VHH binders against q86b00r158to499. Designs and how they scored, part 36

Target 1, 342 residues: q86b00r158to499
Amino acid sequence: PRNSLQRAIDRLKNKFGISLKGSFEEEFYLIKKGDNNNSSVASLLNSIEKLDHGTFANYHSLDCYGDILEKITNALEEQGLPIEQLLSESGSGQFEITIDYTDIMEACDRHIIVRQTINSIASYNGYIATFIPKPFDGLVGSGCHAHLSLWDTNDSNLTPDANGECGLSLVNQFFIGGLLKHSKSLTALFNTTPNSYKRLKPFYWSGCNVSWGLDNKESFIRIPSSPFSATDGCSNFEIKTIDHTSNPYLAMAGIIHAGFDGIENSIAPPPPTSLFDQSVLNNQLIPSNFEDAIQSLKENHYLCENIGNDISNAFIHVKLAENKILKELSDDDQILKLLELF
Key: E = the ipSAE of ESMFold2; O = the ipSAE of OpenDDE; V2 = 0.75 times the mean of E and O plus 0.25 times the DockQ between their complexes.

## First folded at step 19 (VHH; framework vhh_rezetamig_d1)

Design z01 (at its last look DockQ between E and O 0.01; V2 from the best seeds 0.00; counts 0 for: pae E 19.4 > 2, grease 24.3 > 24.2, placed apart)
Fold by OpenDDE, look of step 19:
Structure z01 (fold): chain B 342 residues (1-342), chain A 128 residues (1-128)
Amino acid sequence: as target 1 above (342 residues)
Amino acid sequence: QLQLQESGPGLVKPSETLSLTCTVSGGSISTSRYYWGWIRQPPGKGLEWIGHIYHSGNTYYNPSLENRVTISVDTSKNQFSLKLSSVTAADTAVYYCARPRTYYYDSSGYYTLGFDYRGQGTLVTVSS
């Protein structure tokens, strides 16, 4: 998978002189471990410290988990990972950590290290860290939002353009056009379990709409606005649908090849949308289940070929088999199984 | 300040090739940020996007003209050019070189490019 990403990176650079940089926003839950290692999902849920719901960057949440979060932070910093931010998310006991953006390969490497580190520190300190997309039905899901930008060989960010649509350069617009074109197939790479699709619901700011736009959290591609967008443009775009069940290397390889297609063929995205554009929200959605997503990928010869037919085929078959097994489990057993992995 | 200027013959015979050059000043074509394109306006009609080129040489052409259009770039001269083959009276128009910045999509599915810089334009008449 890592080699596939490298090929994608090289392809983009060699043809267009463009490179991709990025970072992941790692969302996860911390659960205080009980005395019984064989806790049910319900018991785990009950072990989550009850905090205010729906509050982004809740200071109280940070205080309650201050010790464990500090240990996590220290462990990451000791490994040379530059932390951009650590904050509480909307769910009780849910947090988000972001490492500074870097070259996309390194970003993927960091993604893996961050998750492993958090899991390790949590476990050592009597907590369970989980990166499951939707660990609990009543709580907000967790993703790994990717913030991406295009760069030239002179290490200049190509993404921003004050005169471009949504503050983006035309080349980045074409890149996004490619992403939207391949959004259904990309979903299979981004979301590889049935549980993933419990998180991916319309009107939950999960990015389910095949659209793009400024600060539109329902869109597959969100463009974070800046107070300086009028003069400098927007520095990056965000994909919200990606979760931790994805192989980051394959996910990014897919993104790069999809974007490559956009640039190569000047695929203009449709008009940008706002959160309140109901016509878009209701009519163009990413796949609502893994079967549909994986079928889209199977039929996408462009992506499969460029990612690599062998690795694509292997991925498709393995994930189909895994999903079949997972779907045979009860909801709780599925979560318990996923807890072993994520 | 970026400036674009068209140059080329104002008269072309039917079936011949229209050839125009755009000279860019105040900025380099050899940049990864921008595209360079051609648009035209036939008499009594709206603007039509012809195509554009990226600094890498990658091109995009209007599908209606794709088989007749060639756009190229000369980085050493800071110029890019347009060739339109097999011209007819329908190709009579004011031609502009431009720096596109965005696509506009209409309800009919037609794409047009917005631009922030454009030349003054040059009239090209196709006549025997």
Scores: ipSAE 0.869, ipTM 0.950, lowest interface PAE 0.5, mean pLDDT 92
Fold by ESMFold2, look of step 19:
Structure z01 (fold): chain B 342 residues (1-342), chain A 128 residues (1-128)
Amino acid sequence: as target 1 above (342 residues)
Amino acid sequence: QLQLQESGPGLVKPSETLSLTCTVSGGSISTSRYYWGWIRQPPGKGLEWIGHIYHSGNTYYNPSLENRVTISVDTSKNQFSLKLSSVTAADTAVYYCARPRTYYYDSSGYYTLGFDYRGQGTLVTVSS
């Protein structure tokens, strides 16, 4: 799968002189271990410490998670993984860590190391770190949103254009057009468990609408704005649906080949949308379950061939078998099983 | 320049509903791509996020309050509002309307949060 990504990177660079850079927003829950072992979903939920969301402006004291978060950030910095941002996310006990963007192969490698480090530090300090997409029905889900940008051979950012739609260059718009064209198939690579689809719902900020737009948290492709976007353009775009069940190398290989199709065939994306737009142009959704997503991927011969037919066939076979086993479990037993993996 | 102004009763009886309105001037809620929110500061305590709303009407609430909170928007008046039901003395606080951002943990070991804009605050006392 790493070699598949390298071929995708080479293909994009050789044909168009374009390289992809990115980073992941690593969302996860920290669950305090209670008396050795938390063996039910209810006991795990009871172990989540309350988070003070109200500490704004001039806040200089640590909350109840400050010590563990400092240990995590120190461990990442010691490994040479520069933290761009650490946030307390919208859910109680949920956090987000972002590492500085870099070339996409290194970004994928860093993603693996970040997850391993968080798990290790949490475990040593009496916590369980979980990256399960929707571990608790009443709490916010966890994704690993990708922030991406296109660069030329002179290492100049090709993504921004202040005169372009949503502040994006035409080539980046075509890349996005390709992503939207293939979004149903890409979902199989991004969201590989039945649990993943509990997160992918309208109004959850999961990005399940097949659309794009400025600061639109319901769109598959979100364009982050800044105070300077009107004069300088927007420097990156965000794919919101990716979660930690994804193999990052396969996910990014799929993204590159989809974007390549968009550029090669000049596929314009649809008009951009606003958050919660109710127009008919915004009613298309990604698949609501893995079976439909994987069927779309199976039928997408373009993506499967470019990723590699042997790799794609192995992925499809393994994930269908895993999903069958998981679906035979109760929702709670699925969560407990997924804790062993994520 | 964008300005936010809270209005509403400063005294609310226990078990009743606290109602506040924020009026936005110098900018437009309906054309903005930002969230509009409510925070509060109980006496002698830190700030607490209550919730926020997008101009389309979608809301996000602090889980500890979500069963009692309603935030709404009236784009024709360029206003958004807070209702907090079943109040007790613990709900006594200075209430601010704001365009809040998620706070973040920086590399120095402190949580920091920038506000784009915040109102001056209004004290609401829950007392009989």
Scores: ipSAE 0.000, ipTM 0.119, lowest interface PAE 19.4, mean pLDDT 80
ESMFold2 (binder alone), look of step 19: mean pLDDT 81; pTM 0.814

Design z02 (at its last look DockQ between E and O 0.06; V2 from the best seeds 0.00; counts 0 for: pae E 19.1 > 2, unsure alone 64.6 < 65, grease 25.6 > 24.2, placed apart)
Fold by ESMFold2, look of step 19:
Structure z02 (fold): chain B 342 residues (1-342), chain A 128 residues (1-128)
Amino acid sequence: as target 1 above (342 residues)
Amino acid sequence: QLQLQESGPGLVKPSETLSLTCTVSGDSISSSRYYWGWIRQPPGKGLEWIGHIYHSGNTYYNPSLENRVTISVDTSKNQFSLKLSSVTAADTAVYYCARPRTYYYDSSGYYTLGFDYRGQGTLVTVSS
């Protein structure tokens, strides 16, 4: 898979002189061990609820969150992973860590290390860290949103254009046009378990609408604004649907080949949408289940051939078999099995 | 309802500049979110993309032509134009102005590649 990404990177660079940089927003839950056996989904949820109450109920509980978060951030810094920000949803037990953007291959490598570090530090300190896309029906899901930008051979950011639609250059708009064209096929690479699709619902800010727009959290492609966007344009774009079930190397290879198609064929994206536009309620959606997503990928000969027919065929067969096994389990048993993986 | 009409000389001498104008009816370039483009078809060959312009003035050109091509827009006349400098016999073609296809959504989210609307085309011959 890592070789497939390297081929995609080389293809984009050789044809257009463009390289991709990015980072992932790592979303996860911390669940305190020892309050319950942690042997069922109900016991896991109780561990979150108790931690949430302790966090709001007294000062010592707030220190306990600060303590584990500090240990995680220190471990990441010791590994030379520059942290851009850490966000806490302390009332929910969910956290988000973002590290500095870098060349996309290194960003994928760092994604793996960040996840491993969080799991290890949590386990050593009496926590379970989980990256399952939707572990609890009543709580927000966990994704790993990708922030991406296009760069030339002189290391100049090609993404911004203050005079362009949503503050983006036309080449980046064509890249996005390609991403939207392939969005349903890419979903199979991004969201590879039945649980993934419990997160991908309208109004969950999961990005399940096949659209793009400035600060639109319901769009497949979100364009983040900054205080400088009116003067300098927008420096990056965000893919919100990706979750931790994805292989980051395959997901990013798919992204690059889709964007390549957009640039090569001058595919203009549709008009952007806003979060509060009533037309958002009628937008096309990505597939609502894995079977439809994987069918779209199977029919997408362009993506399969460029990723590698052997790799894409293996992915399709393995994931269909895994999804069949998972679908035989109750929702709770799926969560418990997924805890071994994510 | 949307109509595109090419105008300009049908004969251009080698080394001179080919100039064409496209007049747009049924849509407004200044308020439109569409790109406006030029394509050509040399005799016996397929369609070749020349370039696009957005109403903001941003231009995007075929790399093989970019050092000779200028596309511009005149929003007050609802027109956009092509200039191709230093022409040779290889530039003989039927030239079309066009608007990219921008509203195609199917249930899979794929776009159809191509142009929604195309002018009638105008033959430009490069000959001494």
Scores: ipSAE 0.000, ipTM 0.133, lowest interface PAE 19.1, mean pLDDT 80
Fold by OpenDDE, look of step 19:
Structure z02 (fold): chain B 342 residues (1-342), chain A 128 residues (1-128)
Amino acid sequence: as target 1 above (342 residues)
Amino acid sequence: QLQLQESGPGLVKPSETLSLTCTVSGDSISSSRYYWGWIRQPPGKGLEWIGHIYHSGNTYYNPSLENRVTISVDTSKNQFSLKLSSVTAADTAVYYCARPRTYYYDSSGYYTLGFDYRGQGTLVTVSS
C-alpha cells in the first residue's frame, strides 16, 4: 500500500509538478477500564465519563481527562510528532488530535504512529482508546478528517486563490472535480466496515453529500473558510468521510489519482453548495453501505489500474470477506471485534 | 505585472486555419498554478470560451469547437497558441488570450472559464 501511494505521488509530481500535503484530525474515545475484563458494549458505554458537551472544545472535558491526555501528548512529542491541536469533541470522552501537516506520505506514517501511540498509552494507563467510526449508537462518531493542499515544486501552496471559487485556485478546483467524480469509489477506500456507514449519515455533518463548498459540513469536500479568505484565499480543503478503518496509503493514493484525473481532464466540479440547499443534499449522496461502495470501486477501472490492479483486487476481496464475517455478528459483537482492531 | 498579447493575421480565408499566438510576460506559463486559454467575441455576441491549456500540455476545448481547435504551449518562449481549422464567417471575432481563474456552467451544462487577465484582443475576420 505504501508503494502504491509513492507511485501516485510520483505520478502527480512528474506530470504536473504538484505535490500533496496534508494532516489528519484523529477523533477517538477514551474509556476508563473497569474491574471486569469482560466488558460488554453496554458496560463500556457506561464507563464513559458523562460530560456536558454544550460546545465544541469543552475545557471541562479536557480537565477530566487531563492526566491521560498529558501522557498521550508527551508520548507523541517525544516521538517528534508536532501536535497542532488537541481538543475535546462532541461526544463524551471523545477527543481530537491533529499533527501539523506535512508531505502526504509522512502524514500517513504519522497517522499510523499517532493511533498506535494513543492506544498504547491508553492501555498502559487503564484506558481503552477506540477509533471505531461509530462505537456507540447514541454517541457521535469518530473519523479522521483529512486536510489537504496542493503544492508546487517551489514549495508554494497552490490551493489558495482569493479570486477563485470558494477561495481556491482553478487547479485545485479541478482536483476537487476529480475527487467528486470518483467519490463513490473513494468511499470504499475511506470506509471499509459496516460500522463506518453507521457514522456516515446525511444531515449529521459527516460529509455524505457529493458536493463541495465553503464550511459545508454535509459536503464530501468541505472548504474551511478563513477570515483572510478575501485576500489570501483558502489554504486547504477537507475530506470528512474518511475513518480509521481505512488504509491511509490506499486512501491517499485514491485521492491523488482521482484528483489527477480532475487536473488531467479539467473536470470542473458542480457549483459549490450550501448546507441549506436541500435540493442538492437530497439527490447526490455517497454510498450508504459498504456493498455499494465496493461495487463502485470494482467498476472503477481508472482508480483500480492506477492504484494497482493487484493491490486493488486484493483489497476488494479481503474487505468483502471481512465485511461478510462482520455482518454475521450481532451489533455488539461487531463492536467488540472492531475494538480489537481499532 | 502580468501581460498577455495576441498576435497573428487579422484576415483568414474560409476553410483555412486561423492561427494566433499569445505572448506572456511578467509570469511563467510553466507555473503549476495557472491555466492559459483563448476566448472570442463575435460581433454583437457574448464572450465564448474556446479552450485552455495547462503547462503539462493538457488541454480542454469547448465542445462546440473541439474538433477544430488545437491549443499548444511553448514554455521556452513563454507563449501559447491557438489553431482553429476550417473557419467560416461565423468564426469572425475578436480573439483574446486569457488566464482563467474561475468557471461557470452555461445553460447547456458545459462549463466556461472566467478570467482575471486577458490580452487586448485581436480582430480576426474570415472573408474570401
Scores: ipSAE 0.889, ipTM 0.962, lowest interface PAE 0.5, mean pLDDT 92
ESMFold2 (binder alone), look of step 19: mean pLDDT 79; pTM 0.793

Design z03 (at its last look DockQ between E and O 0.05; V2 from the best seeds 0.00; counts 0 for: pae O 11.7 > 2, unsure alone 61.9 < 65, grease 24.7 > 24.2, placed apart)
Fold by ESMFold2, look of step 19:
Structure z03 (fold): chain B 342 residues (1-342), chain A 128 residues (1-128)
Amino acid sequence: as target 1 above (342 residues)
Amino acid sequence: QLQLQESGPGLVKPSETLSLTCTVSGGSISSSRYYWGWIRQPPGKGLEWIGHIYHSGNTYYNPSLENRVTISVDTSKNQFSLKLSSVTAADTAVYYCARPRTYYYDSSGYYTLGFQHRGQGTLVTVSS
């Protein structure tokens, strides 16, 4: 997978003089272990429900978890990983850590280290950190949103154009066109378990609409604005659907090849949409289950061949088998199995 | 401050090749951010997109013209060019070079490239 990403990086650079930079928004829950050190799903779920019954607990989350969060951030900083943001997310006990963007290969390497560090520090301090996309019914899911931008060989950001649609350069619009063309196939790479699709629902701000737009949390591609977007353009774009079940190297290889197709073939994206635009109700959606997503990938010979036929075949076979096993388990047993894997 | 200027013969004989050059000033055609294109307007008709090129040499042409059209870049002169072969009187038009910035999407689900920066145009007449 890491070699597949390197080939994708080289392909984009050699043909177009473009490199990809990015970072991940790492969303996760921290769950304090019970007194008897019991890890059963029922005990774990009961502990969570007692701690998090309302919005009141949410706005105290950083204060309640200050010690463990300080240890996590200190460990990341000691490894030379500059923390851009640490936020308490919508659910009680959910947090987001974002590391500064960098070249996409290093960003993927950092993503792995961030997950490992959070898991290790949590475990040593009496917590369970979970990156499961939807660990709790009724609470918000966890993703790892990717923020991406295109750069030239002189390390100049190619993404912004104040006069372009949504503040983006035309080359970046065509990159996005390619991403939207391949979005159903990319979903198989981004969201690889049945649980992933419990998070990916319309109107949950998970990015299920095959669309793009300025600050549109329902779109597959969100364009973040800043106070200076009107003057300087928008410096990056965000893919919201990616979750921690993905292999980041494989996901980014797919993204690069899809965007390459868009640039090479001048694939215009559809008109952008906004969160306040009532016409978003008619948008096409990404697959609502893994079986449909993986079928789209199987039929996408372009992506499979460029990622590598051996790699894509192995991915498809392993994930189909894994998904069959997971779907045979009870909901509680699925969560326990996912905690072991992710 | 970006300026685009068309140059080339204003008269071309039928069956010959129409050749135009666009000279760019105030910007670079080797920029990875932009595409560079050609448009024409036949007398009494609307604008027709001919094609565009990326700095890497990658091209996209109007399907109705693609068998006769070549667009190329010369980064050393900061120029890009149009060749349209086997011309007829129907190819008489004002020709513009341009840099597209935006696309438009109509209600039927089709889209076209919008051209914000373009030259003043040059009339090319095809006559015997």
Scores: ipSAE 0.396, ipTM 0.762, lowest interface PAE 3.9, mean pLDDT 84
Fold by OpenDDE, look of step 19:
Structure z03 (fold): chain B 342 residues (1-342), chain A 128 residues (1-128)
Amino acid sequence: as target 1 above (342 residues)
Amino acid sequence: QLQLQESGPGLVKPSETLSLTCTVSGGSISSSRYYWGWIRQPPGKGLEWIGHIYHSGNTYYNPSLENRVTISVDTSKNQFSLKLSSVTAADTAVYYCARPRTYYYDSSGYYTLGFQHRGQGTLVTVSS
């Protein structure tokens, strides 16, 4: 998978002189292990410290988890990861960690290290860290939002254009056009479990609408606006649908090849949707289940060929088999199984 | 049903401005959520995207042509236009106006920009 991404990177660079940079926002839950070895999902849910809901970057939440979060932060920094921020997210016991953007390969490497480190530190300190997309039905899901930008050979950010739609350069718009074109297939790379699609629901800010726009959390591609640099354009775009079940290398390889298609063929995205649009949300959604997503990928010869037919086929077969097994399990058992994996 | 029709001179002298108009019928250019664009196909070459204009009035041009291209809309006439300045022989092509389809990969296959809802095309030759 890593080699596939490298090929994608090389392809983009060699053809257009463009490089992709990015970072993942890692959302996860921390659950304090109770004295009871009860391995039920209900018991885990009950073990989540109930913190004030609804406040972005809740200081109280950070205080309650201060010790474990500090240990996580220290461990990551000791490994050379430049932590940008660690925030309390919307869910009780949910947190988000962001790392500064870097070359996309390194960003993927960091993504893996971050998850492994957090899991390790949590476990060692009597917590369970879970990166499951939707670990609990009543709680907000967790993704790993990818913030991406295009760069030229002079290490200049090509993404922003103050005169461009949504503050983006034309080349970046074409890149996004490619992403939207391949959005269904990409979903299979982004969301590889049935549980993933419990998170991906319309009207839940999961990004499941095949659209793009300024600060539109329902869109497949969100463009973060900057109130302070409106004159310079927007520096990056965000893919919201990616979760931790994805192989980051394959996901990014898919993104690059999809975007490559956009640039190569000047595929302009449709008009942006910055505001809530009921008609758009109702009619243009990414796949609602893995089977549909993976079928889209199977039929996408462009992506499969460019990612690599062997690795694509292997991915498809393995994930189909895994999903079949998962679907035979109860909801709780699925979660328990996923806890072993993520 | 939506129809697009190109109109304009078939001959343009070098250094002059190529001007084409697309007349849209069967739909309003101002009330649509679509963008309207121009593509061209030089003899013996593939299709080239020129640019497009959103319903909001925002324009986007091919970087290779950006300095010479102007696309505008006339809502009163339900038309949009292309101007390409400083033309050379390299600008000789069949020009198409189009309302590109919103492109998504689905079970029916791939949709490419400019293939759906385009005019019949008009040949513009740059010659002295």
Scores: ipSAE 0.000, ipTM 0.201, lowest interface PAE 11.7, mean pLDDT 86
ESMFold2 (binder alone), look of step 19: mean pLDDT 78; pTM 0.795

Design z04 (at its last look DockQ between E and O 0.01; V2 from the best seeds 0.00; counts 0 for: pae E 16.3 > 2, placed apart)
Fold by OpenDDE, look of step 19:
Structure z04 (fold): chain B 342 residues (1-342), chain A 128 residues (1-128)
Amino acid sequence: as target 1 above (342 residues)
Amino acid sequence: QLQLQESGPGLVKPSETLSLTCTVSGGSISSSRYYWGWIRQPPGKGLEWIGHIYHSGNTYYNPSLENRVTISVDTSKNQFSLKLSSVTAADTAVYYCARPRHYYYDSSGYYTLGFDYRGQGTLVTVSS
C-alpha cells in the first residue's frame, strides 16, 4: 500500500509538478476502564464520563481527562510529532488531535503512529482508546478528517487563490472535480466496515453529499473559510468522510489519482453548494453502505489500474470477506470485534 | 504585472486555419498554478470560451469547437497559441487570450466564468 501511494505521488509530481501535503484530524474516544472486566458494549458506554453537553471544544472535558491527555501529548512530542491542536469533540469523552501538515506520505506515516501511540498510552494508564467510526449509537462518530493542499516544486501552496471559486486556485478546483467524480469509489477506500456507514449519515456533518463548498460540512469536500481573505484565499480543502478503518496509503493514493484525473482532464466541479441547498443534499449522496461503495470501486477501472490492479483486487476481496463476517455478528459483537482493531 | 498580448493575421480565408499567438509577460507560463486560454466574441454575440492549456501540455477545448481547435504552449518563448481549422464566416470575432480563474460545469461541458487577466483582443475576419 505504501508503494502504491509513492507511485501516485510520483505520478502527480512528474506530470504536473504538483505535490500533495496534508494532515489528519484524529477523532477518538477515551474510556476509563472499570474495576469489572466486563467488556460489554453497554459497560463501556457507561464508563464514558458524560461531561460534554454535546458542544465542541468543551474545556471541562479537557480538564477531566487532563492527565491522560498530557501523557498522550508528551508521548507524541517525544516521538517528534508536532501537535497542531488537541481539543474535545462533540461526544462525551471524545477528542481530536491533529499533527502539523507535511508531505502526504509522512502524513500517512504519522497517522499510524499517532493512533498506535494513543492506544498504547491509553492502555497503560487504564483507559481504552477507540477510533471506531461509530462505537455507540447514541454518540457522535469518529473520523480522521484529511486536510489537504497542493504544492508546486518551489514549495509554494497552490491551493489558495483569492480570485478563485471558494478561494481556491483553478488547478485545485480541477483536483476537487476529480475527487467528486470518483467520490463513490473513494468511499470504499475511506470507509471499509459496515460500522463506517453508521457514521456516514446525511445531515450529520459527515460529508455525505457529493458536493463542495465553503464551510459546508455536509459536502464531500469542505473548504475551510477561516484563512479566506481578499488577498489570501483558502489554504486547504477537507475530506470529512475518511475514518480510521481506511488504509491511509490506499486512501491517499486514491485521492491523488482521482485528483490527477481532474487536472489531466480539466474536470470542473459543479457549482459550490450551501448547507441550505436541500435539493442538492437530497439527491447526490455517497454510498450508504459498503456493498455499494465497493461495487463502485470494482467498476472504477481508472482508480483500480492506477492504484494497482493487484493491490486493488486484493483489497476488494479482503474487505468483502471481512464485511461478510462482520455483518453476521450482532451489533454489539461487531463493536467488540472492531475494538480489537481500532 | 502580468500582461497578455495577442498577435496574428486579422484576415483569414474560408476553409483556412486561423492562427494566433499570445505573448505573456510579467509571469511564467510554466507555473503550476495557472491555465492559459482563448476566448472570442463574435459581432453582436457574447463571449465564447474556446479552450485552455496547462504547462504540461494538457488541453481542454469547448466541445463545440473541439474538432477544429488546437492550443499549444511554448515555454521557451513564454507564449501559447491557437489554431482553428476550417474557418467560416461564423468564426469572425475578436479573439482574446486570457488566464482563466474558474469554470462552471453543465451537461455540455464547462465554460469559463471569469478570468483575472486578458489581452486587448485582436479582430479576426473570415472573408474571401
Scores: ipSAE 0.868, ipTM 0.948, lowest interface PAE 0.5, mean pLDDT 91
Fold by ESMFold2, look of step 19:
Structure z04 (fold): chain B 342 residues (1-342), chain A 128 residues (1-128)
Amino acid sequence: as target 1 above (342 residues)
Amino acid sequence: QLQLQESGPGLVKPSETLSLTCTVSGGSISSSRYYWGWIRQPPGKGLEWIGHIYHSGNTYYNPSLENRVTISVDTSKNQFSLKLSSVTAADTAVYYCARPRHYYYDSSGYYTLGFDYRGQGTLVTVSS
């Protein structure tokens, strides 16, 4: 699987002189153990501290969890992974940690280390850290959004162009065109459990629309702006759908091969969309369940061959079997089972 | 190791322009990954973000100060500067140059909560 990503990296570099760099936004919940010793999902939810509602809820969460967040931050910094950003997400108990971007192979390696570190530090300090895509009905889901950029052989960022659509260079637009062409198949690599699809809903800011756009949180490809994007262009693009059930090496191999197709065949993406345009594009969604996503992948001979047919076949069979077992469980039992894994 | 050093007058008269320069050593101000900014701490109060700049010259300012603040860069000298016009006694503070680390949003717009590197700070007093 790591070897599959290396082949993808080499393919893009050898043909086009392009390297992919990126990072993940790691979203997770912290749950105080206490009285909820794995007894029920409802008891886990009750252990999340409820914050007073309002515009400043994220600041209150940082105050209440300061000690555990400091321990996590220090542990990551001691491993050479200083945090680029730490945010309190929508509501009590959910946080986002971002590590600085790097070459995509290292970014995937760092993604694994960040999850393991957060889990270990939380456990030793009386918390459960969970990366389950949708652990609690009515609360925001957790993803691991990928921020990506294309670089040339001189280590210059190829992604921005202030004169390009959404502030992106033409080569990056073609990369995105390839990603959108393959988006349904990529979903199978990104979102590998039935629970994943409870997060992937329109209007949840999960990115389930097959579209792209500047600051469009409903799009599969979001182009984040900065205060200076209008004059300097946009330095990266974001895939919001990826969650922690994915194998990051396979997910990124798929991304590279999809983007390669876009560049090689000059596939222009459709016109970009805004949040208001979501109502006219809602019937252009990624698959709403794993079975449809995996069927799209099975039929995508281009991605399967380039990732490796034996690897792709093994992935498909293992995840179908796993999904069958999970779907036979009640929603609560599924969460408790997934808690052992994520 | 990256180092930031403030320089400029420690005393400024009311209605004049406060002017400070930050010299960066051990790293390049021309990096496309970073902003370069100014924060201040008035006596007995918390840190207040003033603004920041990209190496290309693009700026973003605290909305409460933006009519009076100018931040500029000189990439050939590896320096960036702060000018704050029409100062009053309320502008008396320790001023720090910094490289921002965290960004988040409140009702006043963008602001920076923390930073990787910070200068030692220079006290600027507005009086007389």
Scores: ipSAE 0.000, ipTM 0.134, lowest interface PAE 16.3, mean pLDDT 81
ESMFold2 (binder alone), look of step 19: mean pLDDT 80; pTM 0.808

